# Designs tried in a protein design chat: VHH binders against o29008. Part 18

Target 1, 271 residues: o29008
Amino acid sequence: MDREEIKVAVLRMEGTNCEDETVKAFRSLGVEAEAVHIKQFYSDMIRFEEQRSVFDYQCLVFPGGFSAGDYIRAGAIFSARVKSVLRKDIEEFIKMGYPILGICNGFQVLVELGALPGFDEDKPLAEKPEMALAMNDSSRFECRPTLLKKESEKCIFVKNLKKDVVMFPVAHAEGKVVFPSGKEDEYLERLTSNDQIVFRYVDEKGDYAGYPWNPNGSFYNIAGICNATHTVFGLMPHPERAFFGYQVGRREGYGDGYCIFRSVVDYLEKL

## First folded at step 5 (VHH)

Design s20 (framework vhh_3k1k_2)
Fold by ESMFold2-Fast, scan of step 5:
Structure s20 (fold): chain B 271 residues (1-271), chain A 122 residues (1-122)
Amino acid sequence: as target 1 above (271 residues)
Amino acid sequence: QVQLVESGGALVQPGGSLRLSCAASGFTFSWYSMRWYRQAPGKEREWVAGISGSGGRTSYEDSVKGRFTISRDDARNTVYLQMNSLKPEDTAVYYCAKHDWELLYGDYFDYWGQGTQVTVSS
């Protein structure tokens, strides 16, 4: 489609605080993007001109940065609401091939919705969560740059990435990827065989290392994964905070996060 | 334990040069951005210069741009500030700081050194 037809919704609710950076990133690429409160999708109590449909957009973003102290709790509440009012529409959105991005606590939302790991192409949203994001092994808020090795060639969010290793910051207390007890090997086998692991934490030599390089203790150093159709992507680090050069200490140009957003635009232009 | 130790401060005449050093220990030095700050009597502490963990990016406060150069030696866990064309208004205690330069949200500072006094006077 033409770039002028692309519109991105960056979802917000009380307590989210990273939607503006994401909106700015997409707008700098020449596509329309706006912050949308979840009530705009279902409430008839708001003005008609402020009402929205999921199908008004070609990309949905669940942004990072809940202001609430319990990110997982806040994400579970938000996810329950999305499931109760938007489940059918989001399932159809995914089946149509439209992308969804979840950043930081947005990744937690996609997990709680059952969209990730999203093993079943015919059932985009599982009835119950199939994985979790737990408290960091350090038991502290981790706020630092991380190095991420690109593991996927099929995820639509990394098609424009030429680098093997990128640097994105993390800022979270609950970022540890965990799978159901006794199913870790099954999940790892399915995720790796279907190219669903997108990024893994690495050290400065590109090796899979523990803390501090794996900042939260995530299983298999997983930093981000996508669903079975490779169009729904969640990650704990913040590519929207590494989009512009000035965000990462450079005077001009773009940071490593640029390619994540550019990949989505390129994908949608080919639809 | 994270430790930063500044050295090299001295009395120098206007137009002179001086090189400050900051020896770091207790953390993975090459991973972190390093900064220099200064504080003159009766003024707030101000940022002077910064260098990324990779050493590939440097930045400077406008009043020192072209006169000061920040550099690092990761093998020696040391960051340097080369000060040229010194002016009386450069008189201050200079501090080394560990900082996440890559994270522009909520500037994160772990540690400050004890400082080293630079006096520019004739």
Scores: ipSAE 0.000, ipTM 0.117, lowest interface PAE 17.5, mean pLDDT 80

Design s21 (framework vhh_3k1k_2)
Fold by ESMFold2-Fast, scan of step 5:
Order: structure tokens, then C-alpha cells, then sequence
Structure s21 (fold): chain B 271 residues (1-271), chain A 122 residues (1-122)
């Protein structure tokens, strides 16, 4: 599709502007992007000009940037509302191949919706959560750059990423990837065999290392995963805060996060 | 602090044209739908036109459709109302508005400008 036809919805929660960096990133690539309050998708009390359909857009983003307290309130309300009023539309959106990105708290929302790990291509949203993001092993808020090794070739969000290791910042108290007790090896086998592990935390030598390189103690150093169709992607680090060169200490150009957003645009232009 | 400042109102003859402007500040302008409302003497405030945050969709009250055009310039944080073929019935104070609502309470609330007076007289 032509770039002028691409519209991205960055889902706003609690009336905050936590979505700002993500909207700016997409608009810098020449596509339309706007903040959309979740009520615009389902409330008939909203005026016509503000009402939206999921199908007005070709990409949905559940943004990061919320504190733990903000996430508990906004994320729980958001995931419950999506399940009750938008489940069918979101499932159709995924089945049509349209991308969904969840960053930090947005990754948690996708997990709560049952969209990730998303093993079943015929059921994009599971009935109940199949994994969780738990408190960091350090029991503290972790806020620093992280180094991530690209593990997936099929995820549409990393198709344009030519580097083996990227640097994205992390900022969260809850970021530890955990799988159901006793099923960790089963999940790892399934995720690995279907190319669903997208990023893993590494040290400065590119080795899989523990704390502080794995900032939250995530199982298998997992920093981000995608669903079975490789179009729904969630990660704890913030690529939108590594989009512009100035955000990562470079005087000009783009940071490593640019490739995540560029990959989505390129995917949609070919769709 | 949300601020909306309307300008461009004047006295014009029937059949004339006016362009109203609304300068916005205190919020990320291109994220939000913007509207024009008007209030004629002795009447309730009525919606006139709306434009989405992306600018991709516009809507109009039936009595002004084909005569008025709403547009926006996101680089200048300004929304416009181009009014053509003005009629005495268009005489009103015109208000720029930003709509918003709260997730927790679900209530609408409006941010309004001070208004600009348009008078159409024979």
C-alpha cells in the first residue's frame, strides 16, 4: 500500500502524553500517526469526528512510559475493555496481517490480552494469559541502556535491522519474563522452533550474561517476543527512545530504534 | 494549560466571506480533534464543523455544508474556518473547541476559546 494510506494508532491511556515519542517516530517516517483514546473505538457517547474503528489503522501501538502505578490502573482497564468490546476486531486485525507493537507496559498489555506468546495462529487472543511479566529480580526500578541481540529473522519489526546488537533503554520495575511453573522448557522449545524470540539481553562482548546486563532476570535473557505469525511484537526496552541520534548521544541521524519503526512501514508498503 | 484564541470575526454583507483562525497552545495540537461551534443571539450553542487530529476526516452541520470549510495547520498549531456565501442566519459568536475525556470517569470535557463575533447584515 502507498505510504499516504498508512495510519498508525498509538493508544492513549489515562489522558497522558506517554505516546508522544512513538507518534513522532512514525510521523518522521512519513506516515500518519495519532494518539487514540481507547474509548474512541467503542463508546457511542463520543462525537462522530472522534469515533474510530480499529480498521481505520494498519498498525496499533500500545505505548510504554507509564509508571508501575499508572500501568496497574490503565493497563488493567485497557486489556479488560479490549477483551469485552474489541476482541473480534483485534483478532481479525491480526489475522489480516496488520502489525501490533507493545512497548514496556504495552508488552504487559499484549500478554494480558493473550496476544503473546500467541502460539495458536487460529486463535490470536488466548482465553487467559499464557505468560507474565514479573517484578525485577533486583526488586528495584531499572533505568539504563541495555544491549540486545537480534534472534529472529521472521519478525516483521526487525526485517530492516542489519546489526546483530542494538542499544535500547529500559525503565521499569516489572520486566521479568516468566512462563508457567514447570513449562519453561516447553515454552522455550516452542518459541525457539517458531522463531518467536526477537531480542535477548547481552553484555558488551555479545554474550548472554546475567545482572546487570539482563536487568530484570528474564528467563533465557528474553527482552522481546513476537506471536506465531510474527506480526505482534512486545518488548520491555524502549525503541522509541532510541529512534533519533540525539537520544543516544549521536550528533546526527538515527539511533538503533529507527529500524524497528522503519521495518513496520516497509512491511505495510508491501502489504 | 490549554489556551485557544480565536480571531477573524467581522461585520460582512450577505454573500461575503470570512476566514476565522484559532491559535492553540498548551497541548500536542495534532493529537486532537478540533471543532468550531457558534452561538447566535437568543439560541443555544451549536456545533458547526469538526476535523480529526490527522486532518483526514471533516464533518459539518447540514446548514453550513458546502459553504464552510474547516482545515488545520499543525506546524502553526492553528485551526481555520473558511466561511463563504455568508447569510444573516450565520450571525453568531464563533468558538474554537478541543474535546477530551477521562479514562477513569468516562466524562467529556471541553476546552473553549473566548470566541470571535461574526455579524452578517444587509
Amino acid sequence: as target 1 above (271 residues)
Amino acid sequence: QVQLVESGGALVQPGGSLRLSCAASGFTFDYYAMRWYRQAPGKEREWVAGITGSGGRTSYEDSVKGRFTISRDDARNTVYLQMNSLKPEDTAVYYCAKHDWELLYGDYFDYWGQGTQVTVSS
Scores: ipSAE 0.000, ipTM 0.157, lowest interface PAE 16.9, mean pLDDT 80

Design s22 (framework vhh_3k1k_2)
Fold by ESMFold2-Fast, scan of step 5:
Structure s22 (fold): chain B 271 residues (1-271), chain A 122 residues (1-122)
Amino acid sequence: as target 1 above (271 residues)
Amino acid sequence: QVQLVESGGALVQPGGSLRLSCAASGFTFDYYAMRWYRQAPGKEREWVAGISSSGGRTSYEDSVKGRFTISRDDARNTVYLQMNSLKPEDTAVYYCAKHDWELLYGDYFDYWGQGTQVTVSS
């Protein structure tokens, strides 16, 4: 499809400017993007210009935006609301091959919706969450650049990414990827066999290392995963804060996050 | 800090035209839907027109449909209301509003400007 036909919805999350970077990133690539409140998708009692369908868009983004202190409460309420009013539409959206991106708190939303790890291609949203993002092992808010090794060739969000290692910042208190107790090896095998592990934390030599390189203690150094169809992607680091060169201390050009957004646009142009 | 400054209100004869402007600051203008409301003395404030954040969708109160046109200039952070074929009943203070949402509870609220007076009389 042509770029003029691509529209991205960035769901509104807490924080006055939280959607800024994501909307700007997509608009800089020549596609339409706008911030959308969840109520716009289901309320027909609001004005016509505010009414939306998820099918008005070809990509949904759940951005980072909840404060560390309120994440569990606010994120759970938001996820429950999405599930109650948009479950069927989001399931169809995924089955049609349209991408969904969850960043930081958005990754947790996708986990709580049952969209990730998303093992069942026939059931895009699981009945109950199959994994969690737990409190950092350090018990602290972690805010720093992280180095991430690309692990997936199939995830549509990394098709444009030819580098082995990228740098994205993290800013979270609850970023630790955990799987059900006693099921860690089973989940690892399933994710690995279906190419669903997208990024893992590494040190400056490109080696898998513990703290501080793995900022939260995530199982297997997992920083981001995608679903079984490779079109729903969640990660704790913020690629939208590494899109422009000036965001990462470069005088001009783009940061490593550019390739994540470019990959989505490239995917949709071929759809 | 959200700030909306309306201008363009004036006294005009029936059948005349006016263009109202609203200069916005303190938020990322092109991310939000914008609306115009009006309030006549002794009456409730009523919605007049709305425009989506992209500018691709507009809507109007039935009494002004075909006579009023809402538009936006995102490069200048301005929303406009072009009013044609004005009638005495259009006399009111016109308010620009930034439409916003309370994320957690799913309610919305509008931030209002100070208003600009439009008077239609012979």
Scores: ipSAE 0.016, ipTM 0.447, lowest interface PAE 7.1, mean pLDDT 84

Design s23 (framework vhh_3k1k_2)
Fold by ESMFold2-Fast, scan of step 5:
Structure s23 (fold): chain B 271 residues (1-271), chain A 122 residues (1-122)
Amino acid sequence: as target 1 above (271 residues)
Amino acid sequence: QVQLVESGGALVQPGGSLRLSCAASGFTFDYYAMRWYRQAPGKEREWVAGISDSGGRTSYEDSVKGRFTISRDDARNTVYLQMNSLKPEDTAVYYCAKHDWELLYGDYFDYWGQGTQVTVSS
């Protein structure tokens, strides 16, 4: 589609933030983007000019940025509301091939919706969550840069990414990727065989190392995964905080997060 | 600090015209829908007109439809209300508002302008 036809919705409700940086990132790439409160999709109390349909957009972003004190409760409320009012529309959106990005607590929302790991191409949203994001092994809020090795060639969010290792910041108390007990090897085999592991935490040599390089103790150093159709992507680190050079200590230009957003635009232009 | 500053209010005769302006600062203007409200003495504040963040959709209260036109200039961070065929019933303080879902539910909203007085009388 033509770039001027692309519209991105960055979903918002109480407790989410970073939506302005995400909107700015997409708009800098020449596509329309706006912050949309979830009530605009379902509430008849919203005036006509502010009502929205999921289908007004070609990309949805569930942003992160909850403070440590509100993390679990705010995320649970957000997920429950999305499940009750948008589940069917999101399922159809995914079936149409339109991308969804979940960052930090947004990754948790996609997990709770059953969109990730999303093994079944014919059923985009599972009836029950099939994985979880648990409390960090350190039992503390982790806020710092992380190094991530690109593992996937099929995820539409990394098609433009030519670097092997990128640097994105984390800011979370609950970021540990966990799979059902006794199913870890099965999940690893399925995710690996279908190219669904997108990023893994690494050290400065590019090796898979434990704490502090794996900041939360995630299984297999997993930092982000995508669904079976490779169009729904969730990650704990914040690429929107590494989009512009000034966000990562560079005077001009772009940070490593630029490629995530550029890949989405490139994908939609070909759709 | 979010700031909305209305201007253009004046005393006009019935049948006259006025253009109100609202200069916005402290936020990314083109990311937000903008609205005009008015409040006459002894009445509740009522919605008058709205314009979407893209400018592609506008809506109006029935009593002003065909007489008032809302528009925006994102390069200048300004929203306008062109008022034609003014009636004594249009006399009110006119407020510019950054659209927020809280406003629609009657909950706290902290991004109103200070208002500009429009008086229509002979």
Scores: ipSAE 0.000, ipTM 0.198, lowest interface PAE 14.6, mean pLDDT 81

Design s24 (framework vhh_3k1k_2)
Fold by ESMFold2-Fast, scan of step 5:
Structure s24 (fold): chain B 271 residues (1-271), chain A 122 residues (1-122)
Amino acid sequence: as target 1 above (271 residues)
Amino acid sequence: QVQLVESGGALVQPGGSLRLSCAASGFTFDYYAMRWYRQAPGKEREWVAGISWSGGRTSYEDSVKGRFTISRDDARNTVYLQMNSLKPEDTAVYYCAKHDWELLYGDYFDYWGQGTQVTVSS
């Protein structure tokens, strides 16, 4: 599709302003993007011009960015609301091949909806969650840069990424990828064989290492995964906070997060 | 901080045309939907037209549909109302409004400008 036809919805969550960084990132790439309050998708109290449909957009972003103190309450309310009012529309959106990005808390929303790990191409949303993002092994809020090795060639969000290792910050109290007890090896085999592991935490030499390089103790150092069709992507680190050079201590240019957003725009232009 | 300044109101004859402008400041203009309202003497303020943040979606009150067109110029932080085939019944003070969202379960509110007078008479 032509670039002027692409519209991205960044879902506005109560108590956060992190959607603004994501909106700015997409707009800098020449596509339309707006923050959308979830009420605009379901409330008939809103005038027609403010009402939205999931199908008004070609990409949905569930952003991160709850404050540490309000994370649990805000995340639980948002996840429950999305599940109750948007589940069927999101399923259709995925079946149509349109991308969804979940960052930090957004990754948790996609997990709760059953969109990730998303093993079944014919059933984009599982009836019940098939994995969890648990409390950090440190039992502490982790806020630091992380180094991530690209593991996937098929995920549409990393097609433009030429680097083997990128640096994105984390800011979370939960984020440890865990799979059902006794199913860890089965899940790892399925995810690996279908190219669904997108990023793994690494150290400065590019080796898979534990804490502090794996900031949450995530299984297999997993930092982000995509679904079986490779169009729904969730990750704990924040690429929107590594988009512009000034966000990562450079005076000009772009940070490593640029390629994540550029990749999805490139994908949609070819759709 | 939010400021809306309407201009372009004038006396016009029936069948005439007029373009109203609303200059916005104090917020990120291209992030919000904008609306036009009007108020005739002794009547409540009524909605006239609305435009989404992107400009891709517009809506109109039935009595002005097909005659009025709302548009926006985000580079100039300005929303416009092009009024054609004006009727005496269109005589009113026209107001620009910024629509805002507060909470998931909270209230909405609009910021209003001071208005611009449109009079349609021979």
Scores: ipSAE 0.000, ipTM 0.205, lowest interface PAE 14.4, mean pLDDT 81

Design s25 (framework vhh_3k1k_2)
Fold by ESMFold2-Fast, scan of step 5:
Structure s25 (fold): chain B 271 residues (1-271), chain A 122 residues (1-122)
Amino acid sequence: as target 1 above (271 residues)
Amino acid sequence: QVQLVESGGALVQPGGSLRLSCAASGFTFDYYAMRWYRQAPGKEREWVAGISYSGGRTSYEDSVKGRFTISRDDARNTVYLQMNSLKPEDTAVYYCAKHDWELLYGDYFDYWGQGTQVTVSS
C-alpha cells in the first residue's frame, strides 16, 4: 500500500501529558500515527471527530505505560476491557495480516489477551492467558541498557534488522517471561520450531548469560516473542527509546530501535 | 505549559462573517484534536465544533452546521473557525480547546484558551 495510506494507532493505556515517543518514531518515517483511547473504538458518547474503527489503522501499538499500582493487575484489567469490546475486530485485524506491537506493559497486555504466544493461527486470541510476565527475580525495578540477540528471521518487526545484537533499554519491575508449570519444554520446542522467539538477552560476548545481562530472570533469556503468523510481536525492552541516535548517546542518525519501526513500515508498503 | 491564544473576535452585523484563530504552543499540535466552544451571556459554555488530529474528520453543533467551518494549519500550529451568515444568537466569547485524555480510564480534560469576544448586532 502507499505510505500515505498507512495509519498507526498507539493505544492509551495510561493518562499522560508527555509526547509519545512511539507516535514520534512512526511519524518520522513518513506514516500517520496517533494516540487513541480505547473508548474511541466503541463509545457512542465520543464526538464524531474522535470516533475510530480498528480498521482505520494498519498497525496497532500497545505501548509501555506508567502505573502507580500493580503492573500485572493493570494489564489484566485493560486486557479484559479490550476483549470485552474489541475481541472480534482485533481477531479479524490479525487474520488480515495487520501487525500489532506490544512494548513493556504492552507485551503484558498482549499476553493477557491471549495474543502471545499465539500458537493457533485460526484463533488469534486464546480464551485464557497461555503465559505470564512475572516479577523480576531481583525483586527490583530494573532500568538500564540491555543487549539482545536476534533469534527470528520470520518476524516482520526484524526483517530490516541486519545486526545480530542490538541494544535496547529496559524499565520494568515485572518482566520475567514464564510458561505454565510442567510445559516449559513443550513451549520452548513449539516457539523455536516456528521461529517465534525474536530476541534473547546476551552479555557483551554474545553469550546467553544470567543476571545482570538477563535483567529479570526470563525463561531461556527470552526478551521478546511473536505469534505463529509472525505479525504480533511483544518485547520487554523499549525500541522506541533507542530509535534516534541522541537517545543512545550518538549525535546524529538512528539507534538500533529504528529497524523495528522501519520493518513494520516496509511490511505494510508491500502488503 | 499548554498555551492557547484566540484572536479575531469583533462586532459584526447579522449576515456578516468572521474568522477566528487559535495559536497553540507547549505541545505537539498535530497529535491532538482541537475544538471550539462558546459561552453566551448568562449561559454555560457549549461545544461548537471539533476537528481530528489529521483534519480528516470534523463535527459541528446543529445550530452552526453549514455556517461554520473548522480547519487547521499544522505548519503554523493554528486552528481556525470560519463563521459565515452570523446571527445575533451567535454572540458569545469563543474558546479554543485542546482535547486530551488525562485520566487513566477514559475521562478527558480540555485545556482552554482565554477566549475572544464575538458580538453580532445591528
Scores: ipSAE 0.017, ipTM 0.464, lowest interface PAE 7.7, mean pLDDT 84

Design s26 (framework vhh_3k1k_2)
Fold by ESMFold2-Fast, scan of step 5:
Structure s26 (fold): chain B 271 residues (1-271), chain A 122 residues (1-122)
Amino acid sequence: as target 1 above (271 residues)
Amino acid sequence: QVQLVESGGALVQPGGSLRLSCAASGFTFDYYAMRWYRQAPGKEREWVAGISGKGGRTSYEDSVKGRFTISRDDARNTVYLQMNSLKPEDTAVYYCAKHDWELLYGDYFDYWGQGTQVTVSS
């Protein structure tokens, strides 16, 4: 499809301060993007100019949040609303091959919807969550740069990424990837064999080190994963805050997050 | 912080035209839907027209369809209402509104300007 036909919805959530940067990132790549409140997808009580269908878009983004206050509660409330009013539309969206990106609390939303780890290609949203994002092992809000090693070649969000290690900031009180007790080995084998582990935290030497390099204590240093069809991607760090050079202390050009957004645009142009 | 300032209201004859302007500040203008409302003496404030962020979609109250056109200039943070074929019943104070959402619970609300008076009479 032509770039002029691509439209991205960035969903509004309590505590997000990256919706502007996410919209700006997509628009800078020549695609239309807008912030959309969830009610615009389901309420016939609002004016037509504000009504939306999920199918008006070719990419959905569940953006990051920065509030340590009611972070877990806000994410749970949003996930419950999405599941109750948009579940069927999101399942169809995924089955049609359209990408979904979840950043920080957006990753939590995708986990709670059952979209990640998303092992079943025929059932994009599991009936119950199959993993969790737990409290940081430090028991505190982490706000710092992180170094991430690219682990996947199939995830559509990293096809344009040539670097082995990128730097994205984190800003969260939760984010520790945990799998069901006694199933950690099974999940690791399934995710690895199907190329669903996208990023793992590393230190400055590229080693899978613990805290502070793994800022939340995530199992296997996992920072981001994608579903079995490689089109739904969730990660705790914020690529939208590393898109422009000025966001990461560079005078000119783009940051490492540019490639994440460019990759999904490239994918959609080939659909 | 959010400010909306309407202008352009005047006295016009039936069948005349006016263009109302609303200058906006204090928010990322092109992200938000903008609306026009009106209120005649002794009546409730009623919705007139709406335009989505970036101007992709517009909607109108039935009585103004084909006569009024809402538009926006995102570079100048301004929304317009072009009013043609004006009728005496269009006489009202016209208000610009920024449509917004309560993030957590999904309720919406509007911020309002001060209004601009349009009078249609011979």
Scores: ipSAE 0.032, ipTM 0.491, lowest interface PAE 6.5, mean pLDDT 83

Design s27 (framework vhh_3k1k_2)
Fold by ESMFold2-Fast, scan of step 5:
Structure s27 (fold): chain B 271 residues (1-271), chain A 122 residues (1-122)
Amino acid sequence: as target 1 above (271 residues)
Amino acid sequence: QVQLVESGGALVQPGGSLRLSCAASGFTFDYYAMRWYRQAPGKEREWVAGISGRGGRTSYEDSVKGRFTISRDDARNTVYLQMNSLKPEDTAVYYCAKHDWELLYGDYFDYWGQGTQVTVSS
């Protein structure tokens, strides 16, 4: 489709700073993007000028936030609302091949919705969560740059990424990827065989290493995964904070996060 | 810091017209919905009109439909209210508002300007 026809909805969650940067990133690529509250998708009690359909958009983003304060409660309330009012529309959106990106607490939302790991191509949202993002092993809020090795060739969000290792910042208290007890090997085999592990934490030599390089203790150093159709992607680090060169100390140009956003725009232009 | 400054209020005769302007600053204007409210003496503040970010959708209170038109100029960070066929009942202080959402409780709130007085009298 033409770039001017592409519209991205950035769902409003705590930490509006990440929402603004995500909107700016997409707009800098020549696509329309706006912040949208979940009530705009389901409530006829709001004014018509604020009403939206999920299908007004070709990409949904559940953004991250840098707040360590109250996002656990707000995130749980948000996920419950999405499950109760938008489940059917989101399932259809995924089945149509439209991308969804979840960053940080947005990844937590996608996990809670059953969209990730998303093993069943015919059932985009599981009835119950099939994995969790647990408290960091350090029991601390982790806020720092991280190095991530690209593991997937099929995820639509990394098709334009030519580097082996990228640098994105993290800012979270709950970022540890965990799978159901006794099913870790089963999940790892399924994710690996279907190219669903997108990024893994590495050290400065590009080796898989523990803390502090794996900032939360995630199983298998997993930093981000995508669903079985490779169009729903969640990650704990913040590519929107590494989009512009000035965000990462460069005078001009783009940071490593640029390729994540450029990849999805390229995908939609070919749809 | 969000700032909204209304202008254009005046004394007009019944049947007259006015255009109100609201100059906005301190936020990314083009993706927020903007609204007009009014408050007449002895009455509660009431919603008048709304316009979505980038202008795709508009809505109006029933008493002003067909007479008032809301519009925006995103390049100039300005929202307008064109008021035609004014009636004495339209006499009020008119307020511009930036629509926003309180995510924790799922409610919404507005930031307000200082208002501009419209008086319709013979």
Scores: ipSAE 0.147, ipTM 0.601, lowest interface PAE 5.0, mean pLDDT 85

Design s28 (framework vhh_3k1k_2)
Fold by ESMFold2-Fast, scan of step 5:
Structure s28 (fold): chain B 271 residues (1-271), chain A 122 residues (1-122)
Amino acid sequence: as target 1 above (271 residues)
Amino acid sequence: QVQLVESGGALVQPGGSLRLSCAASGFTFDYYAMRWYRQAPGKEREWVAGISGTGGRTSYEDSVKGRFTISRDDARNTVYLQMNSLKPEDTAVYYCAKHDWELLYGDYFDYWGQGTQVTVSS
């Protein structure tokens, strides 16, 4: 499709800072993006200028930005509402091949919806969550740069990413990837065989290392995963905070996060 | 810290035109829908027009359709109401409103400006 036809919805939740950065990133690439409250997708009691359909958009983003302490409550309420009013539309959206991105708290939303790990191509949203994002092993809010090794060649969000290791910041209290007890090896085998592990935390030598390089204690150093069709992607680090060079201490140009957003636009232009 | 400041209200003759402006500050302007309301003496406040954050969708109360046009200039953080073919019945204080959502439960509410007086009289 032509770039002028691409429109991105960044869903409005309790936090606002990451919504601003995400909208700005997409607009800088020449596609339209706007913040959308979930009620705009289902309420016919609001005025026409605010009514939306999920199908008005070609990409949905669940951004980060909940404050520490509000995350669990706000995320759970939001996920429950999405399930009750938009389940069928989101399933159809995914089946049509349209991308969904979840950043930080947004990754938790995708997990709660059953969109990730998303093993079943014919059932995009599981009936119950199949994994969780738990409290950090440090029991602390972790806020720092992280180094991430690219593990996937099929995820549409990393197709434009040529380098092996990128630097994205984290800012979270609940970022630990956990799988159901006794099923960790089964999940790891399935995710690995279908190229669904997208990023893993590494140290400065590119080795898989524990704390502080793995900031939350995530299983297998997992920082981000995608679904079985490779179009729904969630990650704890913030690529939208590493989009512009000035965000990462460079005078001009782009940071490592640029390639995540550029990959989506490139995918949609070919769709 | 949301502030909305309306201007442009005046006395005009029937059939005349006015453009109202609303200067906004204290929020990310282009992320929010903006609305115009009006209140005539002794009457309830009524909705007049609305525009989406992207400017791609607009809506109007039936009595002003074809006569009024809502628009926005996101570079200047300003929303406008162009009023043509004004009638005595359009006499009212006009209010700019930022439409907002209560984030957890999805109920909406508006933040209001101080208003600007429009009088249509010969």
Scores: ipSAE 0.013, ipTM 0.469, lowest interface PAE 7.6, mean pLDDT 84

